# Ledger of designs, part 381: VH-VL binders against q9h9l3

Target 1, 176 residues: q9h9l3
Amino acid sequence: PRKMVAIDCEMVGTGPKGHVSSLARCSIVNYNGDVLYDEYILPPCHIVDYRTRWSGIRKQHMVNATPFKIARGQILKILTGKIVVGHAIHNDFKALQYFHPKSLTRDTSHIPPLNRKADCPENATMSLKHLTKKLLNRDIQVGKSGHSSVEDAQATMELYKLVEVEWEEHLARNPP
Short names: E, the ipSAE of ESMFold2; O, the ipSAE of OpenDDE; V2, 0.75 times the mean of E and O plus 0.25 times the DockQ between their complexes.

## First folded at step 18 (VH-VL)

Design EEk (framework fv_unasnemab; at its last look DockQ between E and O 0.03; V2 from the best seeds 0.00; counts 0 for: sugar tag NKS H53, loop humanness VH .291 < .308, pae E 18.7 > 2, placed apart)
Fold by OpenDDE, look of step 18:
Structure EEk (fold): chain C 176 residues (1-176), chain A 122 residues (1-122), chain B 107 residues (1-107)
Amino acid sequence: as target 1 above (176 residues)
Amino acid sequence: EVQLVESGGGLVQPGRSLRLSCTASGFTFDSHYMDWVRQAPGKGLEWVAEIRNKSNSHTTYYADSVKGRFTISRDDSKSIVYLQMNSLRTEDTALYYCARDESDSGSYFDYWGKGTTVTVSS
Amino acid sequence: DIQMTQSPSSVSASVGDRVTITCRASQGISTYLNWYQQKPGKAPKLLIYDASDLQSGVPSRFSGSGSGTDFTLTISSLQPEDFASYFCQQANSYPRTFGGGTKVEME
C-alpha cells in the first residue's frame, strides 16, 4: 500500500478584479496528522484580493512567502507517488497547476460512504466544516480570521480514515 | 550506526520521582519522533509516550496510565530524549525502552535502545 | 482505545515448520500494523511494518499480510534463531497499542 498524505490550500485573488485564484498557502499532513509542509506562497502576479476572511491570508504573510515556482516544486516532491487526500481537491490541484493521478487521489467531497455516515445524501457535496462537525464532533473554520489549511488538512485526513477501508475496497473493485 | 542508550533507571519507592534519559546518535535526531515503550517483568510491551520533532512543535502524547505523571521532553542540541516520571507506582515497574519513531505515514519503531530498568517498590 | 488481540499466546514448533501468528484489531487500522520480534533479554526488533513491508535485513521467510482488522505474520520455514516472542502493534491511532504477544517455542 502507498503512503498517504492530505493537502489543503488557501488561495488569494489575482488578475483582473482578483478573479484568478492563486495559491497563497499550502499545508500537507501525513496519515497521523503531522505537518509535512506548511508554507505561505507568493503568487507570481500581484495580489488584488487576499480573501482574508476565508483564506486567512494577510499582506504580512507574503513578506517572506515562498515563491510559487519554488513552492510548487517542494509540494510536488512530497505528493509524488503518494495517495493524496483532500476536500474538493480539484481546486487545490488547479491552484498548484498540477494534477495528481486520479487513481491516487481521494476527494472527501465525493465519497458516498462518508456522506452516508454523516446522514447526508450520498451524492451531495458537503462542506468540510459540516462533515467534520458531524463525524468528528469538531469545529473548524471558526471565526472571522479565516481558515487554517493545517487544520483543514488534518480534518480531511481524519474524515477519510473513517471510510478508508470501505472506500479503498470500492476503488479496488472499480478502478478510476 | 544508529544507537540509542537509555539511562536513569533504578529502585525507588512509590510516590517518588525518576528521570530517564536516552542519548541518540548516528542519525538526524531532530527530524525524528521519539517514543518510550515499557515492558513489565514477564509481560508484553506497552507504549508510554511520544514526542514529535521540531517541525511539529515537539507535540507530546501519553498513555492514559501515565498521563499527568510522566513528561516526555527532548533536547535536540544534545540528541537526548527524557522521561520525567513523577508519582511513581508499583505498576510502573518495567524495563523502559527508548525507540526511534518513523512516522512519515503511520509509524513504526525501527530502532530500540537496550532499555533501563525502573523498579518501584516499598 | 484500539485493542489488539494476538493469537496464539504460545506455539510449539519445530525447525522447518510453517508458523502463523494472527493479530486482530478491535477496529479498522488500515495497514498500519507492525510486527516485532523479541528474544529473551533483548530489545524488540522490527520485522514488518505497514502490514506487509519487510524491514531491511530481515530474512525473507518472514512475511506479513492483512488489512483492516485481521493481520497475519508468517514464518515460512522456522529457523533455530526464530524461537522468540512476537508482538503486533497498531499505528493507526493513539494510544499506540501492542498485541499480547506470541511465544514461539521449540517443540
Scores: ipSAE 0.000, ipTM 0.571, lowest interface PAE 12.7, mean pLDDT 94
Fold by ESMFold2, look of step 18:
Structure EEk (fold): chain C 176 residues (1-176), chain A 122 residues (1-122), chain B 107 residues (1-107)
Amino acid sequence: as target 1 above (176 residues)
Amino acid sequence: EVQLVESGGGLVQPGRSLRLSCTASGFTFDSHYMDWVRQAPGKGLEWVAEIRNKSNSHTTYYADSVKGRFTISRDDSKSIVYLQMNSLRTEDTALYYCARDESDSGSYFDYWGKGTTVTVSS
Amino acid sequence: DIQMTQSPSSVSASVGDRVTITCRASQGISTYLNWYQQKPGKAPKLLIYDASDLQSGVPSRFSGSGSGTDFTLTISSLQPEDFASYFCQQANSYPRTFGGGTKVEME
């Protein structure tokens, strides 16, 4: 069976008006929730908006952060050949400037059985925070200083486990 | 207890100036972005201006409708944010709210004052 | 500037109804979308931030969803205190912009 990891990224605003989302932290956990990677990452462009309420990123975190090119190489080495679980994971891949095979990608924001367990419309896009609270009785993204990508990656893996058997069977019957 | 109290509103003629103040208490003021949002009578909400926190150099941003006429500023030692409104027009008539933005990112307005009314008419 | 288009402009509903309000951004805003409630004569009150995160003290009958350009606020079972106006607001870019509002009224 293929190894499975979960990823979560935090972004800051770069470019004109801070509109561009650039990678500033990435966390990867294994199936059991053990941390495989957790680094602050220095974007190649000037940071216009740290977005700290969501990102948890402050100026001090960037002082010794790993340059984007180096971090990207480290991250992609971990992801290659594995099933990668994330929440709205297209945003994480976009920030990494990376394409992961669809057959090896699992997005907890778009799994109908998971929405059904949460007693919400199967086609709704649900937040990680709400799914985690409702289905795992766990509070994440708590506090005034932003999200923890480690917590978010761990929560994402646990959410996927709730529907893993059903969803993997569905994908086997309906290859992407 | 977070509290925001606006003052300085009133009736003024077009072309005149007015200065609004917002006195803040109950939180670490110099860590938060602060905003002005206005609402014309019976209308929706319009963002007016923002001033960032100390760690982001008090950088200011303005809606196009007020840029060049309005100036937002703050005094962190007194926990006050100001809106200097010059060259007032009748379309500036509104209830002006002071809003606390979140610290260090400016993502949403979690506390609002009751507002102060500005009426611009002859 | 990012224009926020909110629909419908008004809804007539009864206590117990499910109410859905839609907000569309003119360009992608990731999840940087907030929802506010405003009752007559009162300041706006934050309900939902980051598209789907419930502000402290807001009842669980309120929920938000969406990312990119299309967002939804849902009130699962309308209560008497929920008759109000609702506004979406994007925080992805300056200027910060609000939707035109949706007035939820008693039938």
Scores: ipSAE 0.000, ipTM 0.477, lowest interface PAE 18.7, mean pLDDT 88
ESMFold2 (binder alone), look of step 18: mean pLDDT 94; pTM 0.953

Design Ge1 (framework fv_fezakinumab; at its last look DockQ between E and O 0.08; V2 from the best seeds 0.00; counts 0 for: pae E 7.1 > 2, placed apart)
Fold by OpenDDE, look of step 18:
Structure Ge1 (fold): chain C 176 residues (1-176), chain A 120 residues (1-120), chain B 111 residues (1-111)
Amino acid sequence: as target 1 above (176 residues)
Amino acid sequence: QVQLVQSGAEVKKPGASVKVSCKASGYTFTDYYMHWVRQAPGQGLEWVGFIDPDSGGTFYAQKFEGRVTMTRDTSISTAYMELSRLRSDDTAVYYCARGDYPYGYEFDLWGRGTLVTVSS
Amino acid sequence: QAVLTQPPSVSGAPGQRVTISCTGSSSNIGAGYDVYWYQQLPGTAPKLLIYDNSNRPSGVPDRFSGSKSGTSASLAITGLQAEDEADYYCQSYDFSLEAWVFGGGTQLTVL
């Protein structure tokens, strides 16, 4: 069986008016929640808005941040060939300028059995925070210090594990 | 008028450096990425890299890393591409091209190109 | 040599329909990156013809259309006109090369 990892990224605003979302931190954990990768990343463009309240990113984090190109290479090496789990993962891939094969992607924001287990509409898009609270009885993304991408990646993996067997069987019968 | 005006043709010897300029007008220079694309005589297009005119941040094709330097002067809305250690196979028309969000996937405005000839 | 593969040449008579293929791989078109097309008239710089697979910029006639499927893309030109004689290039992004990539170009001749 293929190895499974979970990913979560934090973005800052770059470009005109800070409207461009640029990767500023990436965390990757394995099936057991062990951190495989956790780096601050320096965008190629000037940071206009750190979005600190949400991203947790501050100017000081960028002093020794890994340049985007280098970080992207490191991350891609980790993801290649693996099943990648994430929440609203299309945003992470967009920020990475990398699209993982659909057949090897698991998006916890689009898993009907997971929503059902959380007593949510199956076709609704629920937040990671909500699902984590409902299904894991754990509070994430609390306070005003911003998100922890490691915490979010770990939560994402744990959520997926709740429905892994059922969902993998479904995907086997219905390949993307 | 929205346009990119490039510097004139260059003739260089192997091992030398060349610096091509691209002046933007008719739009906000710092709102778009500036890409550089070259085309050898009778050949296809090859992406060299881009610069963010606002930050000065750059991203180069691996092929040119360590040999190309892209800069800009925002006061005159001008981008520059310098290629060092020139070889004969660097002979090409070099274009500057404007790129849009998020990383300028499309090039919607082109300069007329600058011919760089590298010969002994 | 080019990362994206195009036929070196295509031809058609005025009024006819011609198509230009652009074949990529799992690391570019097949990875979900959009395809762009450029027209290059003789002795001129390239001009954006199609963006985001199938969209036309202002000023581009609707007889030009683009499509994408799997690892390939296609440019179709209907009602071929003499002024369409040019080189056409497809373009995308390749994550493995970390670069914008072009096709080798297709020379379109109007008979």
Scores: ipSAE 0.171, ipTM 0.711, lowest interface PAE 1.6, mean pLDDT 93
Fold by ESMFold2, look of step 18:
Structure Ge1 (fold): chain C 176 residues (1-176), chain A 120 residues (1-120), chain B 111 residues (1-111)
Amino acid sequence: as target 1 above (176 residues)
Amino acid sequence: QVQLVQSGAEVKKPGASVKVSCKASGYTFTDYYMHWVRQAPGQGLEWVGFIDPDSGGTFYAQKFEGRVTMTRDTSISTAYMELSRLRSDDTAVYYCARGDYPYGYEFDLWGRGTLVTVSS
Amino acid sequence: QAVLTQPPSVSGAPGQRVTISCTGSSSNIGAGYDVYWYQQLPGTAPKLLIYDNSNRPSGVPDRFSGSKSGTSASLAITGLQAEDEADYYCQSYDFSLEAWVFGGGTQLTVL
């Protein structure tokens, strides 16, 4: 069986008007929630907007941050060959400049059984914060100091576990 | 009706540039990657690169780095591919193709192609 | 050179079954990347035929089927019809090249 990990990333604004999302932190946890990777990452382009309210990233975090190229190599070694769980995970892969196999990707923002457990329409897109509060009775992303990618990756893994058996069976009968 | 409408055929001399357009209709342009794929006469398909219309971010095949530029205008739902320093072996039909959101893997919608002929 | 290897041509009589192979490597199909198939009828743009190894888009007949094993994939066409005469391409992603890659194409002739 394939190993499973969960990933969450925080982005800062680069490019014109700071509208391009560039990777500035990445956290990866295993099935049990143990941290496999957690680094601040220095984007290759000038940071225009730290987006600190959401990202939690400040200039001081960048002083000793791992350069993007090196961090990307480390992260991709962890992800290759594994089932990767995330929330709106497409944005994380965009920031990594990486295409993970679709059949090995699990996106908690697009799992109908998970919405059903939350008493929400199966096609609704719900935030990680909302799902975590509703299904795990936990408050994440508290305050205005930004998100913790470790906390968010751990929450994402726990959410997936709630529907893992049902969803993996569904995917086996209905390959993505 | 969902479709991709490409600009007309081009005839160019070696050393020139060409800019091919691809107008999307019937779907949300910024929700899908736009890929470019070319096919030389009697040959197979070759991936050139893509643009994310939402961010404007691009990703090019190594072979085309430095010669290709992909852009878009979200106000008219149009993607562009410009290829510079043309050679005779750039003669091909150039297709735009929509990559399925959110992962951008399968190309589920194709333009009819734009023939670019490079002739001395 | 094509990264994914396909036979250059295959032939079959109407009503028969044909199979088109697509052989990759550990950096693409073998790494778990899915396989996509495209049909290109004479004089037309390619059209998506199979996605995610074995799924058919709406409107594709169930006589087209795909499978994947190890570093290879295959497209099977049963009940062969004259209108199936076309070129067929497999596609995947190659992690080492950081590129979408196509097979060299297979010309199907219906005898």
Scores: ipSAE 0.058, ipTM 0.673, lowest interface PAE 7.1, mean pLDDT 89
ESMFold2 (binder alone), look of step 18: mean pLDDT 92; pTM 0.936

Design Ge2 (framework fv_fezakinumab; at its last look DockQ between E and O 0.85; V2 from the best seeds 0.00; counts 0 for: pae E 6.9 > 2)
Fold by OpenDDE, look of step 18:
Structure Ge2 (fold): chain C 176 residues (1-176), chain A 120 residues (1-120), chain B 111 residues (1-111)
Amino acid sequence: as target 1 above (176 residues)
Amino acid sequence: QVQLVQSGAEVKKPGASVKVSCKASGYTFTDYYMHWVRQAPGQGLEWVGFIDPDSGGTFYAQKFEGRVTMTRDTSISTAYMELSRLRSDDTAVYYCARGSYSYGYEFDLWGRGTLVTVSS
Amino acid sequence: QAVLTQPPSVSGAPGQRVTISCTGSSSNIGAGYDVYWYQQLPGTAPKLLIYDNSDRPSGVPDRFSGSKSGTSASLAITGLQAEDEADYYCQSYDFSLEAWVFGGGTQLTVL
C-alpha cells in the first residue's frame, strides 16, 4: 500500500484588492501526525492582505520565507506517489499550482461516511473545525491568532483514519 | 455558446516575439484553467503551459521557461500567450484549451488555433 | 520523441474493431495519473474523446472506450465508421517533467 500524507495550506491575499489567494504556508504530516514539511512561503506577487486572523500569517513570517517555486518543488517531492489527504484539498492544490492524481487524493470535505459519523448530511460540505469537534472532541482554529496548518493537517489525517477502511474499500469498488 | 476565440495568424522573424490571444465566452472565465498547446506542421501536440485566470498564477513547461509569458485580462475573459526569442522550430499552430478547475487534466474546450510562422 | 508512445498508424474496415495503444512509464501513467484521449479530424482542433481513463463526454458515442492498466492505456473503437478517420492522441501528466504529456499520435485510416 502507498504511503499516506495529509496537507494543509494557508493563503494570503494578493492582487488588486487582495482577493487572490496565494500560498503562504504549507504543512504536511505523515500517517502518524509527524511533521514532514512546514514552511512559510513567499508568494510571487505583492501581499495585500495577510489575512492574519484566519491564516496566522504575519509580515515577519515572510522575511525568510521560501520562494514559491522552490517550496513547490519541495512539496511536490513529498507528495509524489503518495495518497494525499486534505480538507477541501482542491484549494491547496490550486494554490500550489500542482495536480495530484485523483485516484490518490482524499478530500475529507467530500466523504459521506465521515459526515454520517458526525451526524451530518452525507452530501453536505462540513468544515474541518466542525468535524474535528464532533468526531475527535477537539477544538481547532480557536482564538484570533490564526489557524495552525500543522494542527489542521493532523486533524484532517485523524478524521480520515476514522473512515479509512470503509472509504478505501468503497474506492476500490468505485474508482474515481 | 461556449467557445474560445483566438487571434489571427502571425508571421514573425527569428528573434522576434509573438503574442496570441484567446477570448472565452459562454462560461465563467475564472472557473477553468487555460492551457496552451502547440502543434508543429505534421507533428503531434506539445503542452506549453497554463494560467489560472482567477489568480493569474502560471505554470510553464520547462522547455519554455524564460521564453514564454502567459497573462490574462479577466475584464474581457481573455488569455494571452507571449513567446519571445522565436526560432524556426517555434512554427506551429498554437491552441488555447480549457482545463478542469479542480484538476486541470482534461482539455474539454479548444480554440481553433493560431498559426505562428517563424521565417527569415 | 513523445513521452507517451503510440503506434504511428492503425487501420480497419467499416464495422471492425480497432485499438490504439498508449505506453507510458512509472512517472506518468504508472504513477497513477489518468489518461485522456483526443480526436483530431483533419484541419481541426483536437476534441476531447475520453477523460479519466474511461469516461466519455456527452456526445461521444459508446463505441469509443478507454482503459488503463499498469503503465499503458488503450483506446478501443468498435463499429468503425468512415467519420472516425482522424488522428488520435493520448494524454497524461508526468511528475518528473512536471508537464502534461501527449502521445505521438496515431493516424486511423478507415479502409
Scores: ipSAE 0.025, ipTM 0.644, lowest interface PAE 4.7, mean pLDDT 92
Fold by ESMFold2, look of step 18:
Structure Ge2 (fold): chain C 176 residues (1-176), chain A 120 residues (1-120), chain B 111 residues (1-111)
Amino acid sequence: as target 1 above (176 residues)
Amino acid sequence: QVQLVQSGAEVKKPGASVKVSCKASGYTFTDYYMHWVRQAPGQGLEWVGFIDPDSGGTFYAQKFEGRVTMTRDTSISTAYMELSRLRSDDTAVYYCARGSYSYGYEFDLWGRGTLVTVSS
Amino acid sequence: QAVLTQPPSVSGAPGQRVTISCTGSSSNIGAGYDVYWYQQLPGTAPKLLIYDNSDRPSGVPDRFSGSKSGTSASLAITGLQAEDEADYYCQSYDFSLEAWVFGGGTQLTVL
């Protein structure tokens, strides 16, 4: 079987009025939640809005941040050939300027059995915070200091493990 | 009507540059990647690179790094590909193709192509 | 050297079945990247025929089917018709080249 990893990214605002989302942090954990990658990443263009309340990114994080092109190469090497788990993961792939194969992608925001376990509408798009509180009895993303992509990636992996057997069997019968 | 309309054929000399345009209509231009693919006469397809019209982010095939520039103007839903230091083996039809936003890899809509001829 | 290998040509009579192979490697199809197929009729731009290995866009008849296994993919055309005479290309992503890669193309002749 293919190995699994979970990924979460934080973005800052670039471009006109800071409306473009650019990658500024990425964390990857393995199946057991061990950190494989956790770097602050310097976008190739000027940061207009750090979005710190949500991103947790501040100017001091960028001083020694890994340039985007180098970080992207490092990240893609880790993801290659693996099942990649994330929450609303298309946003993470867009920020990486990369899209992982659909058959190797798992998005915890789009797994009906996971919603069912949380007593949520089966086809609703549920937040990571909400699912984590309901199913893992954990509070993540607390306070006003922004999200931790390590914490979020770890939570995402634990959520997937709750439905892994059922969902992998479903995907084998119903390839994406 | 969903379509990609490309600029007309170009004839260039070696060493010159060419800029091809691709105007999108009938869909939200910034929701989809725009790829460029070329085809030399009587030959197969070759991927040149893409641009994300939303961010302006680009990625080029290694063969074209340093010679190709992809840009866009979101106000007129138009993507551009400029190829510099042209050689005779750059003679090809250059296509723009829309990639799916969700995965960026399905080329589900193609322009009719722009013939670029490089002749000494 | 091309990373995706297709037969240069195939032929069949009307009503027959033909298959077109697409052989990749561990850096593309074997890494789990999906395979896409395009039909290019003479004098026209390519048209998406199969996506995600086996899915058909609206308007593509079900006599076109795709499959993927290991490092290879296959396009099958049943009930062959004269209008199927075209060039066919497979496509995938190669992570070592960091590039989209196409097969060399297969010219289908309907006899």
Scores: ipSAE 0.061, ipTM 0.682, lowest interface PAE 6.9, mean pLDDT 89
ESMFold2 (binder alone), look of step 18: mean pLDDT 93; pTM 0.947

Design Ge3 (framework fv_fezakinumab; at its last look DockQ between E and O 0.03; V2 from the best seeds 0.00; counts 0 for: pae E 14.6 > 2, placed apart)
Fold by OpenDDE, look of step 18:
Structure Ge3 (fold): chain C 176 residues (1-176), chain A 120 residues (1-120), chain B 111 residues (1-111)
Amino acid sequence: as target 1 above (176 residues)
Amino acid sequence: QVQLVQSGAEVKKPGASVKVSCKASGYTFDDYYMHWVRQAPGQGLEWVGFIDPDSGGTFYAQKFEGRVTMTRDTSISTAYMELSRLRSDDTAVYYCARGHYSYGYEFDLWGRGTLVTVSS
Amino acid sequence: QAVLTQPPSVSGAPGQRVTISCTGSSSNIGAGYDVYWYQQLPGTAPKLLIYDNSNRPSGVPDRFSGSKSGTSASLAITGLQAEDEADYYCQSYDFSLEAWVFGGGTQLTVL
């Protein structure tokens, strides 16, 4: 069986008016929630909006941040060959300018059994915060300090573990 | 109509640069990656790179790193590919093609191609 | 030279079934990346024919089908018609090269 990791990324605003989302932090945890990677990342473009309220990113975090190209290489090395779990993971992959096999991707924002377990509509897109509260009775993304990508990645993995058996069986019966 | 309109044919000398444009219409420009693929006469397809029109982020094939520059102007939904230090084996039809964000593996819309001829 | 291997040519008579193979490796098709197929008519740009191994975009006849197994993929064309004469390319992604990769192309001749 393939190893499983969960990923969560934080983005800052670059470009005109800060509307461009650029990778500024990436956290990767293993199946047990151990941190495999957690780095601040320096975008190639000037940061216009740190989005601190949500991202938790501050200017001082960028002083010794890992350049994007270097960080990308490190991250890709970890992800390669693994089942990658994330929430709305397409945003993470987009920020990384990376493409992971569909068959090895698990997006907790699009797992009907997970929503069902949380008494949510199966085809609805629920937030990580909501699912974590409902299913894990845990509060994440609280306070004004912004998100913790490590915390979010861990929560994502824990959520997936709740439906792993059922979902993996479903995927096996319905290969892409 | 959903389409990609590319600039006209180019004739260049070795060592020169060429810049090809690709204007998108009929869809939201920022919702798709823009890929570039070339095809030498009588040969197969070769991926050159892509640009994210939203972020401006680029990723090039290793073969072209240092020689290719992809840019975009979102105000006119246009992508550009510039190839420098041209040589004869760069002679090819260059295509722009859109790819999906989530899993941009397939190219579901292509331009008609731009012939770039490099000759002394 | 192409990362994915295709036969250079295949041929068939109208109404026949033809198949085009696409052989990859552990770093692309074998790594779990999906396979895509393109049809290129003479003098035209490629057109998406099959996506995600076996799905047809709107407008593509059901006589075109794709499959994937192991490190290889296959395009099958049933009820071969004269208008099917074209070049066909398979495509995938290679994580080792960090690139989209194509087959060398297969020229299909309708006899």
Scores: ipSAE 0.360, ipTM 0.800, lowest interface PAE 1.8, mean pLDDT 93
Fold by ESMFold2, look of step 18:
Structure Ge3 (fold): chain C 176 residues (1-176), chain A 120 residues (1-120), chain B 111 residues (1-111)
Amino acid sequence: as target 1 above (176 residues)
Amino acid sequence: QVQLVQSGAEVKKPGASVKVSCKASGYTFDDYYMHWVRQAPGQGLEWVGFIDPDSGGTFYAQKFEGRVTMTRDTSISTAYMELSRLRSDDTAVYYCARGHYSYGYEFDLWGRGTLVTVSS
Amino acid sequence: QAVLTQPPSVSGAPGQRVTISCTGSSSNIGAGYDVYWYQQLPGTAPKLLIYDNSNRPSGVPDRFSGSKSGTSASLAITGLQAEDEADYYCQSYDFSLEAWVFGGGTQLTVL
């Protein structure tokens, strides 16, 4: 089996009226939850809206942040060849301007067995906060200062572990 | 010394299979990816795939998917590449190359290569 | 045709400087993947010359240097010596092909 990592990203608003989502933080953890990468990232465009209530990103974080081009190279080097776990992970890949092979992608927002364990409708899109509370009895994203991408990546990995055996077998029978 | 020692040359008929070995010595085998790269006579380098010796996980170039199998035996620090349903255009020197575990990009140690000839 | 484009050959006299280009696309070098360079002497296995765009492994002289910009990379060799006569390959990752990719190779002739 390939090595597995979990990723979570925080985005800020760029472009007209801040409607474009641009990468401003990325955290990557290994199977055991150890942090492999955690950097603030400077978008290549002007930041219109820090979205701090949700992102936790503030102007001071950007002063010495890693430029997007460099950070993207570092992140993709870590992701290459690995199974990548995330929650609504398409948003993270979009912010990275990257496509990871579907056969190596695991999205905890789209795993029916995980929803069943949470006593939720099989095809519902459940929030990371909700799944983590129901299945791990932990509160994440607490407070008014924004999310922690390290905390969220760690929670995402723990959630996947709950269904890993079943879901890997399912994917072997039903290749994407 | 730190080295990769590959099995000897092979001559095969079309439709057969070949299994090439690569034995690592002088370093911790399961701390690095093992990549396979081939070079047809007079041609450039072509990546075939890799195995993670720690987990046994593999990743193959799409061109070889369904025909290549990479395995390892950690007790003897040896990686294997098996290529099935051989064609004449599979004639090449097959190299094993060590890749850094965290980066997965650089091949800092290469075997001397194994010539596989596919002929009628 | 190679995914990464290199000139088929370059030449220079001893002591001179040459550069070898490596041109990719938005799915490889342009996506931010690092570039690696290998030297292959006649009849031998490739040898890592440059990693992570510009770094030299131990034992590689500082007259070899690499750089990357946009969708392209370059290997520079200064103070050319007769033993530099070899084939040189660039390498990166391509996310569209889901594969590590090499350039077609550049034959360096020392005059």
Scores: ipSAE 0.006, ipTM 0.506, lowest interface PAE 14.6, mean pLDDT 88
ESMFold2 (binder alone), look of step 18: mean pLDDT 92; pTM 0.938

